VH-VL binders against Large ribosomal subunit protein uL10m (mRpL10). Designs and how they scored, part 24

Target 1, 224 residues: Large ribosomal subunit protein uL10m (mRpL10), of Drosophila melanogaster (Fruit fly) (q9vpl3)
Amino acid sequence: RGKINIQRPKAPHYERARVVAVTQPKYPELPKAKSCFKTRAERTQQQQENPYNEIIAREVRNWLDHSRLVAFFHLSSITADDIFRVRVQLHKQNLHLKSYGSKIIEQAVKNTRYEAIVPLFHSNHCIVFSPDPEKTAALLRIVRRVPQMVLLGGIVEETMLSRNQLVAYAQMPGLHAVQAQLVQTLSQAPGHLIQQLQAHQNSFVQVLDVHAKNQMNEETPKST
Key: E = the ipSAE of ESMFold2; O = the ipSAE of OpenDDE; V2 = 0.75 times the mean of E and O plus 0.25 times the DockQ between their complexes.

## First folded at step 3 (VH-VL)

Design t1 (from a23 with heavy chain D100G; framework fv_anetumab; at its last look DockQ between E and O 0.01; V2 from the best seeds 0.00; counts 0 for: pae O 13.5 > 2, placed apart)
Fold by ESMFold2, look of step 4:
Structure t1 (fold): chain C 224 residues (1-224), chain A 120 residues (1-120), chain B 111 residues (1-111)
Amino acid sequence: as target 1 above (224 residues)
Amino acid sequence: QVELVQSGAEVKKPGESLKISCKGSGYSFTDYWIGWVRQAPGKGLEWMGIIYPGDSDTRYSPSFQGQVTISADKSISTAYLQWSSLKASDTAMYYCARQGYYFSGWFDPWGQGTLVTVSS
Amino acid sequence: DIALTQPASVSGSPGQSITISCTGTSSDVGGYNYVSWYQQHPGKAPKLMIYDVSNRPSGVSNRFSGSKSGNTASLTISGLQAEDEADYYCSSYDSSSTPYVFGGGTKLTVL
């Protein structure tokens, strides 16, 4: 063992011990429950003071407000090069592929009709924005070749559509006919619009969750 | 292919100004953030700041606020990092990197790096 | 300063599996699924190895995998090879003050 310490060992034991100690998990100095509570409270305060989060959230709100087409996708494991290739193809059609942190999405949609979509962003996801709702067919054509992007649903002309409704919209001859059909469906809501909009949002989220789970299983084949 | 090509190595004296460049190709330059990362000799990676060339929205790490200027010229798909007065402590390797997903917290690709040496 | 904590060094023999940790807070690693890992050989630019916690870019060996538990992300390299000897950095979106933070780096030595 003297060989190691004869002349300048590779690393002083003190320095290695210091580095290891710095990387060790921090030990709580309080009961576990109180330590967890402090961490949560500190996290919330830190987020409230980060102006970059608010700028990004405002940008997301602007995208939502100025896009006549919004499509939500679950994103399975995909390479950075492959998703960039898809982004380039989409961009050529004026379709803008974006992804945001779940905290940023929560900030962006609070106090809006879209608050019910927040659970979609607790897993891997992406969103496509476009000012051109007639590009829905082009969007679906491009993503058919990308099994890692699973369509969950979307928004067309401020109306939430399920996956199947969005696919049907892309196949219909003429945007005006589809808009009239959507308006008729929403106009069947009773005069208590707040209650009906709340129920519709909750139902949309529930349907999207079921379809997302079903589609994820179909796109993740079992090993043989 | 998507590439970021940086300007060549620089040898400067303290007090001189410097502007280094990062040219993007193979993608829509205005639709993605470009970040700058510093690596002092023998040290780790330090995030310096980021710019969105589409509207020139620029954000700095608190450690570098007021120390450098990040800019972009979208007409030639080029981002810049500049100093008005270099210090010997600015000797480092500087990388540019494109942000992948919008606000995803990762960068790909990276430029090859620009070595800046500041000595009397 | 460095916001994410990594061990300064890790070593392993060829064929072994090793794990590099990256510990942050609920404002970064714990609060978001935007953790990435970079490999840097001497004199080279960093290379993205893992993004969004666990996804591998094209051209990255399936020997590299990522995971996260609470405020700690992990990079695991199985079947360790000599060319894996490099510095490894984690990075995360951070909602507190700097929108993107790096760990201090981990030097991986292959014995």
Scores: ipSAE 0.000, ipTM 0.419, lowest interface PAE 13.3, mean pLDDT 74
Fold by ESMFold2-Fast, scan of step 3:
Structure t1 (fold): chain C 224 residues (1-224), chain A 120 residues (1-120), chain B 111 residues (1-111)
Amino acid sequence: as target 1 above (224 residues)
Amino acid sequence: QVELVQSGAEVKKPGESLKISCKGSGYSFTDYWIGWVRQAPGKGLEWMGIIYPGDSDTRYSPSFQGQVTISADKSISTAYLQWSSLKASDTAMYYCARQGYYFSGWFDPWGQGTLVTVSS
Amino acid sequence: DIALTQPASVSGSPGQSITISCTGTSSDVGGYNYVSWYQQHPGKAPKLMIYDVSNRPSGVSNRFSGSKSGNTASLTISGLQAEDEADYYCSSYDSSSTPYVFGGGTKLTVL
């Protein structure tokens, strides 16, 4: 019989096993954790909650260390279909959209060069990672369709940039040397950049910064 | 100078197909959303839908989804609004309008409008 | 039934000021600063007068101003002139639908 053969462990079989476990019949068919030491298993599960947070924090550190482009966004309410559409478009350009809790981000960046970014994650946020900083222009093109995502700033070649500096970087020719030199020229001290990004974030509920290229149809209308 | 030029007025019978156009000039056509707005005689403005010509990402108003097709040809900087089968209730002025960068919610500039009359 | 609420009509005399309201919900006017206002004379295409709540396009008179409080946006026209007689429409981004909604329109009569 094909894929509905009852002798094979299919999804319906696993669902039945779960129901049996939930109903807790007299004959328990659960692994040793349930049949031997339930209290010990509960303690182990509690201890595992902390290691999982550290595993996620290590994932965030790995993304930061292996990405030459990191962009930070404030994220307003958005449908699952719309965020999926954005994620697909970003993935085609080797841009990876991730969301992490602020405490996990703080844990990930504590005692690292990235610790200054923690204040950016006070409200709903998401981060886009890429190993290719030349994809900054593609990133900005894609997020133009998503008013729920507001660019706060980013990190390019390990240098923190404000929103305006990141937009300026995106407009440069695709020459690696020229773009690297511009990152060095546009870079700011972390404290000054964070003050600028926090000021923008604090005013977000009053304004969505979609004005940068609006009405005037210019690349950086606010740069004048 | 940035402008949108729409196709001429149309007089049709119910059940006929129709495709009207909106040609953009003076800007990068693929960098802006193009919206379609309907205005029935003596009535207000109704947003129909928008298209991003760079990748043909299209969003429809719930009232018009399945009733019209919005498309664009970026090689000739032209957006289209199409009906497979017109109804008398489709009689209206149809405007195209450009939306700003970063998916702004305002429309500027506007096309001059295409009057579509559907009568038996 | 998806339209933003505007008064059907408003009137004023030359030189006076008038205000037109546009009321929505937290999913449109109240939730975002994407409110725009359009002026339409009979037989003409709409003209953008205000965008993003309070900004004026180049060429629009400073007699026109916009504001927002909670779920209600307002268009104020000061120093009313005969040429201001037109229909006025508000529009907003709508997160509960896709992606924009217009108000029902307000006929301004200059007496």
Scores: ipSAE 0.006, ipTM 0.437, lowest interface PAE 13.0, mean pLDDT 75
Fold by OpenDDE, look of step 4:
Structure t1 (fold): chain C 224 residues (1-224), chain A 120 residues (1-120), chain B 111 residues (1-111)
Amino acid sequence: as target 1 above (224 residues)
Amino acid sequence: QVELVQSGAEVKKPGESLKISCKGSGYSFTDYWIGWVRQAPGKGLEWMGIIYPGDSDTRYSPSFQGQVTISADKSISTAYLQWSSLKASDTAMYYCARQGYYFSGWFDPWGQGTLVTVSS
Amino acid sequence: DIALTQPASVSGSPGQSITISCTGTSSDVGGYNYVSWYQQHPGKAPKLMIYDVSNRPSGVSNRFSGSKSGNTASLTISGLQAEDEADYYCSSYDSSSTPYVFGGGTKLTVL
């Protein structure tokens, strides 16, 4: 009785294989959870002149106007599940991940200081918004774990930053920390200056005292 | 309704270990931070730390770093605060509270509190 | 731990408006709009009254309002009622030391 090789089952007879192929239940493909992130092609096709585009453009403007941190990412072969995971991680940090069509972005930033960002949106992209620029480090930490998200650049405190600049910014101590350090340094400066000034005065007084003493000693008649 | 229910009051001796719990209900437990706050008798509120049950990201106050351990079991929507060795100074009311965003600093709702008494 | 500074106590008569101050630094109250206020009655857990400086959660009376100027946040209670008698705590995100810091608390007495 030939040992049924469970690891390499013999190919079924041609007729059986045909029957099995025909009788395989075509499971309806689970509706691919419509990724909130439509491919460029999908976004371009759907961007028909929809009166809603204006509404969405307004939303984008609102996000841009109220965000102190905006980061732009290219998406490379990212799955819906991966996006969802990232979204959740970002959300817990009050970072908002959004994706918009290029036309919507163009409409949103037209005649604004943000018009320069339009070229960033020619591929699959997403935007992360935050009201807090200090979240930059947190954002980068999260995104570093997601190779499918490539940082393109961002806006911090109304300033456009390159990828490298944004990374550098995240590594810097917060503005307040720097200010605090500056204040501390400035507060110490007068004390040090006073000490230095006093040191010179004290030294001068000492020299004068020595001189006075020497003069007194010279005036003491050598009692032969 | 969103609710946090904490474990009952504890009476312990110095040197003993303790683990208290906070169970969340009425919301997605994994989508919000859970924070722990200490209130000594007649004193103010002290932030101890927070945990994100979704990925177990945990953050501590410097004052409590190494003194306590915060953990969570998302399968039962429960957060924990534990001591390896209690001190008399650990006598306090301990609250857990839900936090929506890391930087927002708001807690809502709060648990009813767990009174921990450490006496010789 | 540098706590936010609150007055130890405030008092008012029914119907009056009172304000509780919360003073921090540029690294907390002054640097961010992440200030919250909590009400705590004796023997009860704290309740969120204001978040993000001036926002009210659902179910909180419109008599409670929050504001900020410089390094000082303020909770204003208008139309003071007996039920408002409680301890009030402010909190803020803090970038310099602890991620979050509470004020020392203010006891509000309704006369």
Scores: ipSAE 0.000, ipTM 0.496, lowest interface PAE 13.5, mean pLDDT 83
ESMFold2 (binder alone), look of step 4: mean pLDDT 90; pTM 0.923

Design t10 (from a23 with heavy chain D100T, light chain T98K; framework fv_anetumab)
Fold by ESMFold2-Fast, scan of step 3:
Formats: sequence, structure tokens, C-alpha cells
Structure t10 (fold): chain C 224 residues (1-224), chain A 120 residues (1-120), chain B 111 residues (1-111)
Amino acid sequence: as target 1 above (224 residues)
Amino acid sequence: QVELVQSGAEVKKPGESLKISCKGSGYSFTDYWIGWVRQAPGKGLEWMGIIYPGDSDTRYSPSFQGQVTISADKSISTAYLQWSSLKASDTAMYYCARQTYYFSGWFDPWGQGTLVTVSS
Amino acid sequence: DIALTQPASVSGSPGQSITISCTGTSSDVGGYNYVSWYQQHPGKAPKLMIYDVSNRPSGVSNRFSGSKSGNTASLTISGLQAEDEADYYCSSYDSSSKPYVFGGGTKLTVL
């Protein structure tokens, strides 16, 4: 498995540059400008049905593919200054806070094992990526102090985990093998996030809190 | 139009050095990866490696690590594939192709190919 | 090195449909939606036909479609035409050790 250079990823840079190139007017020499009622960039943009969303969806797939830890959050009303402070704190731990539109997330994960996460993004949200799953505990310590960010679930080593499962993963002993075994076991419950979201007609945060508390109250279902 | 144009066919003797080129046009050359793909006579496609011209970050397939050098000159929007000492087994068609990203994406466009023939 | 398994050859008659399979593992085809298909006519460079399992680039006929089930991706060509006679290669991201792997290729013959 290759590691992405998350601080300088190539695919997001390429995709953003491509959108800029397509939308930027070309400044041809005066004789050529007089013959063109549309710039080449504008014509290229018109010939591609939805290049911006496709390009950013590819960026999201790249982040998902190259991050061994992905955490999903509901984001309540928060000031730009506060979210910036959180982003800086996370970045010091090699945790990268990103926000993408719900339709872009849907396009990125459709027809993948992760399509079940789409309902998580029907309201205001953000995602934290990291190449290092050992940072799960650090992530949870940081975000638990931010009431506006509520953990919905995540992906660890390509395995979808509910909020409660991700919390359990963070509390496991520092032995990688033990953590890997838990992730493998928890992968047997792929429908948990969907079940949580469909249980109530309340906010997704409330549904996940109820489910997490119910899981913590039962010892026998937890074998690790 | 976005296009990759490769250098012409080469006929070399074993032990000679060679450097072939791939010139990009119609896009921001420093914002895309350039990959190299080999096709031996009558055989399939083999991914050799890639370079990001913006910072010369270069990565190789394990099968080609140490056998070739990939480089780029961003001032002329050109990527290169180079051998210090050719072998008869290097006889193949070599393609360059633009890649969206190292681990994901797809190869488009492709260069027209450079045929390298190594014989005594 | 060949990492993905394709049939060496497939054949069909004009107007028929054919399907080419590409089988890998959970570390490549099965784990991700980063499967691409390329068409290569003799003496020509490969041409992208399908990317991200099922997406067609601009300029590729809608007779070409892609799909995936488990560890196997498939390229389907409907309304087969003589010009479709070519070699077809699948490619996928590989998380195990190599960023990209190609299939061995499939020669399509139109009879």
C-alpha cells in the first residue's frame, strides 16, 4: 500500500488546477481574441457536463483510499475562528480536517463499500483524515472538547466503524495486533450506521448516542 | 487540446545509454503526474513508474527500480525515461501517459509511444 | 508483472454483445472503485475506454459499459462492430505494494 503525501497531495492539486484552467479565460493575442466570442477555457467547461464535482469527488476518493483513519462528524453552528483553531490543533497531530458537499461525498462513495456513509452527510458535516490509525485516541481527545463537532463514526484500516466502535478502538491496548483484531471483528456489523440513522426521526447525533450507550451496556456481544 | 508527444524510435546496441522524451501540451504540466508504461514485443502493458514534474517526486515499480531513471524538465514541459546501459531485454514500446494521481485515477492521454530496439 | 486475471481471448459476431472479465483481490479490484479499461489496436497507443469502474470519457461510444461485482470487474461491449477488434486491458489501484497493476490483456476477435 502506498502512502499519500497528505500535506502536499498530488490529486487534489491536479484536480483544482484543472478546474482553474478550465474556468480561467485564455488571454490570446488581440487578433485571435477578436475571432473568439468564447475563450477556449469556457468552451472546454461547456463541453464537460459536471467537471468540478467529478474532480472533487475523485479528490475525496483519493483521501479515503490513502487515509488509514477517517472520522465523520456532524458540525453544529461554529465560528470560522473556532474551526480554524481546531484545524490547527488537529494538524499538529497529522489529522486533516476537510469539508465537502453532500452530493460530492455521494458521488465519491457510490458503488463502493463505503456508500452506507452517505446519510451521515445530509446535514452540516466535516471529515478528519489521517494516515496513522494510532492517532484515533488523540483525535477523540481533541474533538470531545469541541461541542459543535459530534462523532458519527469512521473508517479504520478500510473498515467502517460506528461511533461506539471507534471509541472502543481508541481505548484498546497499544498492541497493533489487538487493535487489528477488533477492527476485523467489528467489520462484521456493516449495517450499524444505517440502523442507527433509521432508528429515530431525530437528529443523527441523538441516534448515535443512544446506540453507543446501548452497546456499552452489553458485555457479551463484545469479544475483544 | 491536451496532448503528450513522444520522441522518435531508437535503435541502439547493448551497453549504450539512451534518454527518451515525453512532451506535454494543453494543460498545466507541473500539476499532473506522468507515468511510463512498457510493452515488450507481443506482450501486455507493464507500469514502470511515475513523476510529478512540479517537485520531481519520482516513484518506481519494484520491477523497474534501479533499472531506469525517470526525470522531468518543467521549463519545457518534458518528462524523460533514461537508461545508463541498455540490454537486449529493454527492446519494447515505451508509452508515457498522464495520471490524475499516483494511487488513484486513470491514464489519459497517452503518448503515441517510442519504440526502442536494442540489438547487436 | 501481471496482477489481474483476464481471459486471453474472447470472440463475437457483429451486432452481438461480449463481456471481458478482470479478476483481482480485495487489495485491488475488490477494495476500490479505481478500475480502468483500455483499448489498444495493433501498432497504436492504448485508449482509455472506462475509468472508475463504470464511467465513460467523452468520445467513447455508449456501447462500452463497465461494472464490478466483488473482486471481478467487467467490460461489456454491445452491438459489436469490426472496429472493436483490439486488445483490452484492465487496470486497478493496488493497496498491497504497487500503486497500479494491469491485467494480462484480452484479444477480442470479431468474426
Scores: ipSAE 0.000, ipTM 0.414, lowest interface PAE 17.0, mean pLDDT 75

Design t12 (from a23 with heavy chain D100S, light chain D52E; framework fv_anetumab)
Fold by ESMFold2-Fast, scan of step 3:
Formats: sequence, C-alpha cells, structure tokens
Structure t12 (fold): chain C 224 residues (1-224), chain A 120 residues (1-120), chain B 111 residues (1-111)
Amino acid sequence: as target 1 above (224 residues)
Amino acid sequence: QVELVQSGAEVKKPGESLKISCKGSGYSFTDYWIGWVRQAPGKGLEWMGIIYPGDSDTRYSPSFQGQVTISADKSISTAYLQWSSLKASDTAMYYCARQSYYFSGWFDPWGQGTLVTVSS
Amino acid sequence: DIALTQPASVSGSPGQSITISCTGTSSDVGGYNYVSWYQQHPGKAPKLMIYEVSNRPSGVSNRFSGSKSGNTASLTISGLQAEDEADYYCSSYDSSSTPYVFGGGTKLTVL
C-alpha cells in the first residue's frame, strides 16, 4: 500500500455537533448597516484556510518538480470502486493519480513556469504524475478504458504538450534519446494547450466526443 | 480482418456445466474489452458483462453477477463465458462483441452467436 | 433505469424516410454522447449502424443518420429499402445502474 494522505479519524456526530455549537460566534444587537463587515469567525476561517492551502500547494510543487511525466485530465462522475481500480493499475506502472482543488493548484504554480496550466482546473479534474516519461504509453492504454477521464494535455521533460502531442510521444520507440528529441520538436507555447481546452468548453459531452474519436484513431488507424 | 468467432451450438440438461468461447483475430486482443450479450428467444438484447483480457479485469451486470463466470486466455486470444449449473431459463443466443471502452463505446465487431438450449 | 424506451414497431414504404426514437434519462442518453444503434436481421448477429450519436462505420449506407436532443436519440433511415426491414436497438452508457443499457428494440416493417 502507498502512503496515506493526511486523514483525521471520523468523529462521532455528537462530537461534531458540539464543536460547531461551541465555535458559533455571538453577535451584538446591531443594525444591518454594520453587516458589511466580515465577522471574526469569517476572518478566522480565511486565515486558517491559507496555511493549509500553502502546505498542500508545496506538495503539488514537489510532485511537479520530481515528475518527468505529468498528465492533466477532466474527471466526470465515477464510483469510488472504479477510480480505486484505476489507481491500482496506474500505481503498478509508477503512475500516481492525484486530485487537488483549483485554489491549491493556482497557489502551487503561480510565479512558476507551470502557471499556464491553471485554466485546466476550473472544472472537475485529476492529474497523473510519474518520474518515468516512458510510462506515457502505459498511461494512455489504462486511461482509454476510463471515458470519465478525458486527457487535456501534459508536461513531459518540462515541456508542455497537447493531447495529440502526448499521443505522438506515446507511439515513439522506447529509446529515451529519440523521445527527448521528439518532445523538443513537438513542444508548443503554453497558450496552445489552453486554446485547445477553450475550444471544448461548450460542454463536457463535446469533450468526451473528441476524446472518443482521438482514442479510436490512435488504437486502430484506418487503412480501409 | 478484425473478427470474433464463437463456438458452436450447445444442447444441455439442467444442472450441467458449460463453457462457450469467443476467439478474436486480426487485432491486439489484450487492448480491447470483450463483452457478452444475451438474447432470449424472441426477446431483446441484454448486456451480461465485460472483460479486459490484458489484466482479466471483469465486470458484470447486476442481473448476471454470480450466475456466470467470464474469463479470457490471452495466449490464444479467446474469451469464455461459463456456467457451473445450467437452468432452463439460460436458453438463449449468446453474443460476444469487442469494445474499446468499459463505461461507454460501441460493440464492433460481433461474434456470430452461440445458441444454448437447456432442456430435459 | 433498466432499458431505454423505443417504439415497438415503425413502418414505411420504399423511398420514404422513417425515424426511430430512443428515450432515456440524464444518466444515460441525456448525459453522454455514447449512443449506438444496431440492426438485426432474423437469425443474424446485430450490426453496428451508428456510434457516438451520429457517426457511421465504414460499409454503412449514408441513408442511415443519427441525432440527439436532450434525453432522446433518433435514428433516421432515408430512401427506405426492403432490406432495411429488421429490428433496431439503441444502446447507451448508463451511469446509474449498469455500464450499458439497451433499448427494447423497434421492428421496422417495409410495406
């Protein structure tokens, strides 16, 4: 089994209710004109949330810095059992499926070379990390069985690649030097990846349609 | 050419075991799912289950979970559907079909079908 | 949702156009662009006619077309011919109970 994310034991209902009751602020009898001020509780929540976000954002930066393969996916509704099976298959190939909130992603990548990926995370998403870029083919083989995961693009050897460029990279021979040259040749400005995502923003269904067609073309090229 | 070839028709008695086969050719067998679809006499199509031969990941329709076993032997590009104890209600045409995606996708090609008749 | 709703039968004359509907919910037809249509002649295996709502496989006549509006997908056959007489089944991904669900089937009669 891998390392467990930070988890607190599930508290009994009565304990949670008691904590909420004790932490509820008591307000003086003031006119609504003063309701424009943030309450002490609201300010405290904002301050407490900031440290947590920075801790997790540091974790995300660590994954980005130590992974030579990063793939970004849109994620639709999927059962816990099904995503667990996907995680197990990915883990066998040293591929690590992670999900983070958009605020945390933004904090992790702002003022870095990865800042261009922020728009990818405005909807439900997940990211797959690996220290081994030769696992791109294995990643795409596993993910084509999971239509709820729609490939948006990725980063290989610090170079941002579109969906089609990642597919091309996966089809290369297992020669690391040849693959590195391909990555340099196929690289594009970060804006191109965002432009491709924006072209599919009309609906999730449209994105799935494009994904299904690309997967079909990649698996069984038509020779008629 | 991509095709699926199924085993021949079977006539069995209730309580007997049976294993029918579906052999794929003309493609990478371990890269596609094989689904099983049942059609009772004069009735419509019912999805039974699906297997990914590359790792033997198998999923069943709730209606067929525990009633049948789906398996595959990737060394001979063959998928199987089996019963430990047949019932008269198992009388049906059974199709195998290839699919690219577990949760969605289309079935193409289809096997020719295996007619299973269970009577005393 | 156990099965998608199709009319039990539809009929037309040679040269006419007919449409077969396939109605589900937001957890199947309405939620995804993974609607397929299959043609089955008596005693034969089903044949894929349409996939992903509107795409045709190689070898399928352009007289067959597919569309979708909300929770209802439609198969349209133009220039109806005698050999089109068959049972037609729709199928969709189903997120609620099973990964796939088939329609009840529609018998097309060419009069």
Scores: ipSAE 0.006, ipTM 0.426, lowest interface PAE 15.7, mean pLDDT 76

Design t13 (from a23 with heavy chain D100S, light chain G31D; framework fv_anetumab)
Fold by ESMFold2-Fast, scan of step 3:
Structure t13 (fold): chain C 224 residues (1-224), chain A 120 residues (1-120), chain B 111 residues (1-111)
Amino acid sequence: as target 1 above (224 residues)
Amino acid sequence: QVELVQSGAEVKKPGESLKISCKGSGYSFTDYWIGWVRQAPGKGLEWMGIIYPGDSDTRYSPSFQGQVTISADKSISTAYLQWSSLKASDTAMYYCARQSYYFSGWFDPWGQGTLVTVSS
Amino acid sequence: DIALTQPASVSGSPGQSITISCTGTSSDVGDYNYVSWYQQHPGKAPKLMIYDVSNRPSGVSNRFSGSKSGNTASLTISGLQAEDEADYYCSSYDSSSTPYVFGGGTKLTVL
């Protein structure tokens, strides 16, 4: 089932030039190599041991260090034009959509408190970064229009949050100090959070099927 | 108990305004799109547009852009389809249907339909 | 607007199998697996029979199945019954402009 909608679009310069012309007025340029999807060549390149991977890993660490909001998504089949439009909308809100291979993510978060997120990136994925945690509501509003992108969880103010906790955080904007305190009260142990995120990933098709049938009974996995 | 309940049949004259409703129940109204589909007498289904009630993001078919207004009131779980000035050609059955959050292109459940008759 | 091509009518006898085609382009049917099928009895609202090409919602008979080959999706009804007599519509995601589009509909007659 997860395979059924996986198509890896070739993103030639010609198609992107057409989309850019349609999206005027001018928007900040988004690097092609850092889209939510990757070509077969880009994935093959990342599998090979080479010094360039360390340079990209350093870039990922820089994004993590300077972002107070990081959101993780599963990505199903989407056209190059559609994802580019999403990136443009996100960029207007200072939200930066990036895609990196699982080995690069692992290398970037190794020996950090975020190492536990690595299992989330075994399938097609993308990450949204922002220096502004108040943009969480804008992020969720934009992404809800994109059924191909499924929220898995995130990091807000260096605190790992499940999907439901991130949604709850988005509903309490406008109070800076109170938001910071509420994020702390919504936070959970990394093991517990990872269990929630892995449950979403491991039963992704089942979760989508339940949601499609309006049988969504999502709850935080319970342990002692 | 997921269902969509639409307002009753309407009989109007050309030039009159009209607003019909579609009330959702048994699910999280703000987590699903609501689409509007038209069916002229003896004809097929025509997609008109959709709205995401959570943020009022609305998209129209090119054929209906500027002809109708789609809106929603999430506080009462109701979506609306509105005409500022009806034409005789607007005579049709109008359905609302919930668009799956799972993916694009399918609708379930459907409302029972609202028959709109416009005649002089 | 009608973007997907269906035959206007199809007929069969009780117990037979019939197939209804739905032909589009690569931007709707061909490149995606987001085809749905709806059954409509006279005077009634449409009912979802198939979604995402081949999936059945709960409560739909296993006599109904869906498939796709290239730019053509197909709805197959096996063990045809009198109650299957209805209009059938296909629908698909469309990446070229309109996000959703319907076929023209097919009238199934059970002889």
Scores: ipSAE 0.006, ipTM 0.424, lowest interface PAE 13.8, mean pLDDT 74

Design t14 (from a23 with heavy chain D100S, light chain Y34W; framework fv_anetumab)
Fold by ESMFold2-Fast, scan of step 3:
Structure t14 (fold): chain C 224 residues (1-224), chain A 120 residues (1-120), chain B 111 residues (1-111)
Amino acid sequence: as target 1 above (224 residues)
Amino acid sequence: QVELVQSGAEVKKPGESLKISCKGSGYSFTDYWIGWVRQAPGKGLEWMGIIYPGDSDTRYSPSFQGQVTISADKSISTAYLQWSSLKASDTAMYYCARQSYYFSGWFDPWGQGTLVTVSS
Amino acid sequence: DIALTQPASVSGSPGQSITISCTGTSSDVGGYNWVSWYQQHPGKAPKLMIYDVSNRPSGVSNRFSGSKSGNTASLTISGLQAEDEADYYCSSYDSSSTPYVFGGGTKLTVL
């Protein structure tokens, strides 16, 4: 069993529905692949034969091409109402939260410089896109209040950055040349970065498992 | 119980076509990946490719792309590995194995193997 | 494709502990926690012994354990028994052109 319940979400009210329609893509989002099985929607679709899947992959490539800031998150179970509130706050800062199935992301980044990120998306995930890298500080302030979203790393000015490097970038004022130099200085080989991002994702899952077990048994953590 | 049962041993001549099978039982066949692994006589394991029977999404190792065809028939819970024209170098034991995630590289259970011998 | 380096053979006596190494690069063993180990007896199919570096499937003896440090994964067998005599293969996700890669295999001899 996965940790998400991907059953029918709670219907939004008029103003919420209007905001969601503006911030969401024109077609339905594919559900996240977080279990050992493909989602029901993924099982019924033929990716190589289905033009809908290729359209979604093109949308992902378009987001990557037009975004100077891309941030990757592990996403724990979160209610539809809570994720909607996060989307609204992010949208006010020109930050766009998207969720795509791992096969769609793989199809989108295949044969690109970003193919190395594919392993990050085999578990529950989401991505935040923005054309404005100066909004990294605003992104971090908003997601700090959302414990279900754990920052894994990102891409700034086409350079892959770890969580700590992205935090360092966020602390700089919006001087274009200085920020570009910092990004280049903080950059790492994709393999090393992906290793760090994978380790953080797995450590977070382990922490959640230990916390849940300790709460169930009414024990304090062993502190080791 | 969850198991994969493969077709029996084959003895073929170079240039002949061949299709071997791997039948899953005891689980939802369309919800798991099926991978194919080759083992030449006295050699190690080599990954060939993988298929998701639910939508026939198929991925190949670069070494085997264009050399073999992987397919599945979900109505009979069976995956296939096929050659249009066999070579003596295709002589090997061929295993199928179930995988939960495409990227994990974790195979369980394994079929018993199909020995393919190609000789003149 | 075979890309991961294992010793060709290891030997031990009953009751001893032995370790088999599996060395790759940052794009496979070093880059991900997706290393599995398989045991193969002559004429038999491989059997999963360890997955995701250190996890045991149900039915596998707790004498088998896995670990990883940098680009090297290790399988350790404690309390060695005659039935452990087999070939052992490591496998990892590979972020390069092949999504999976196996090690060359290690023949374990129980003396």
Scores: ipSAE 0.006, ipTM 0.411, lowest interface PAE 17.5, mean pLDDT 75

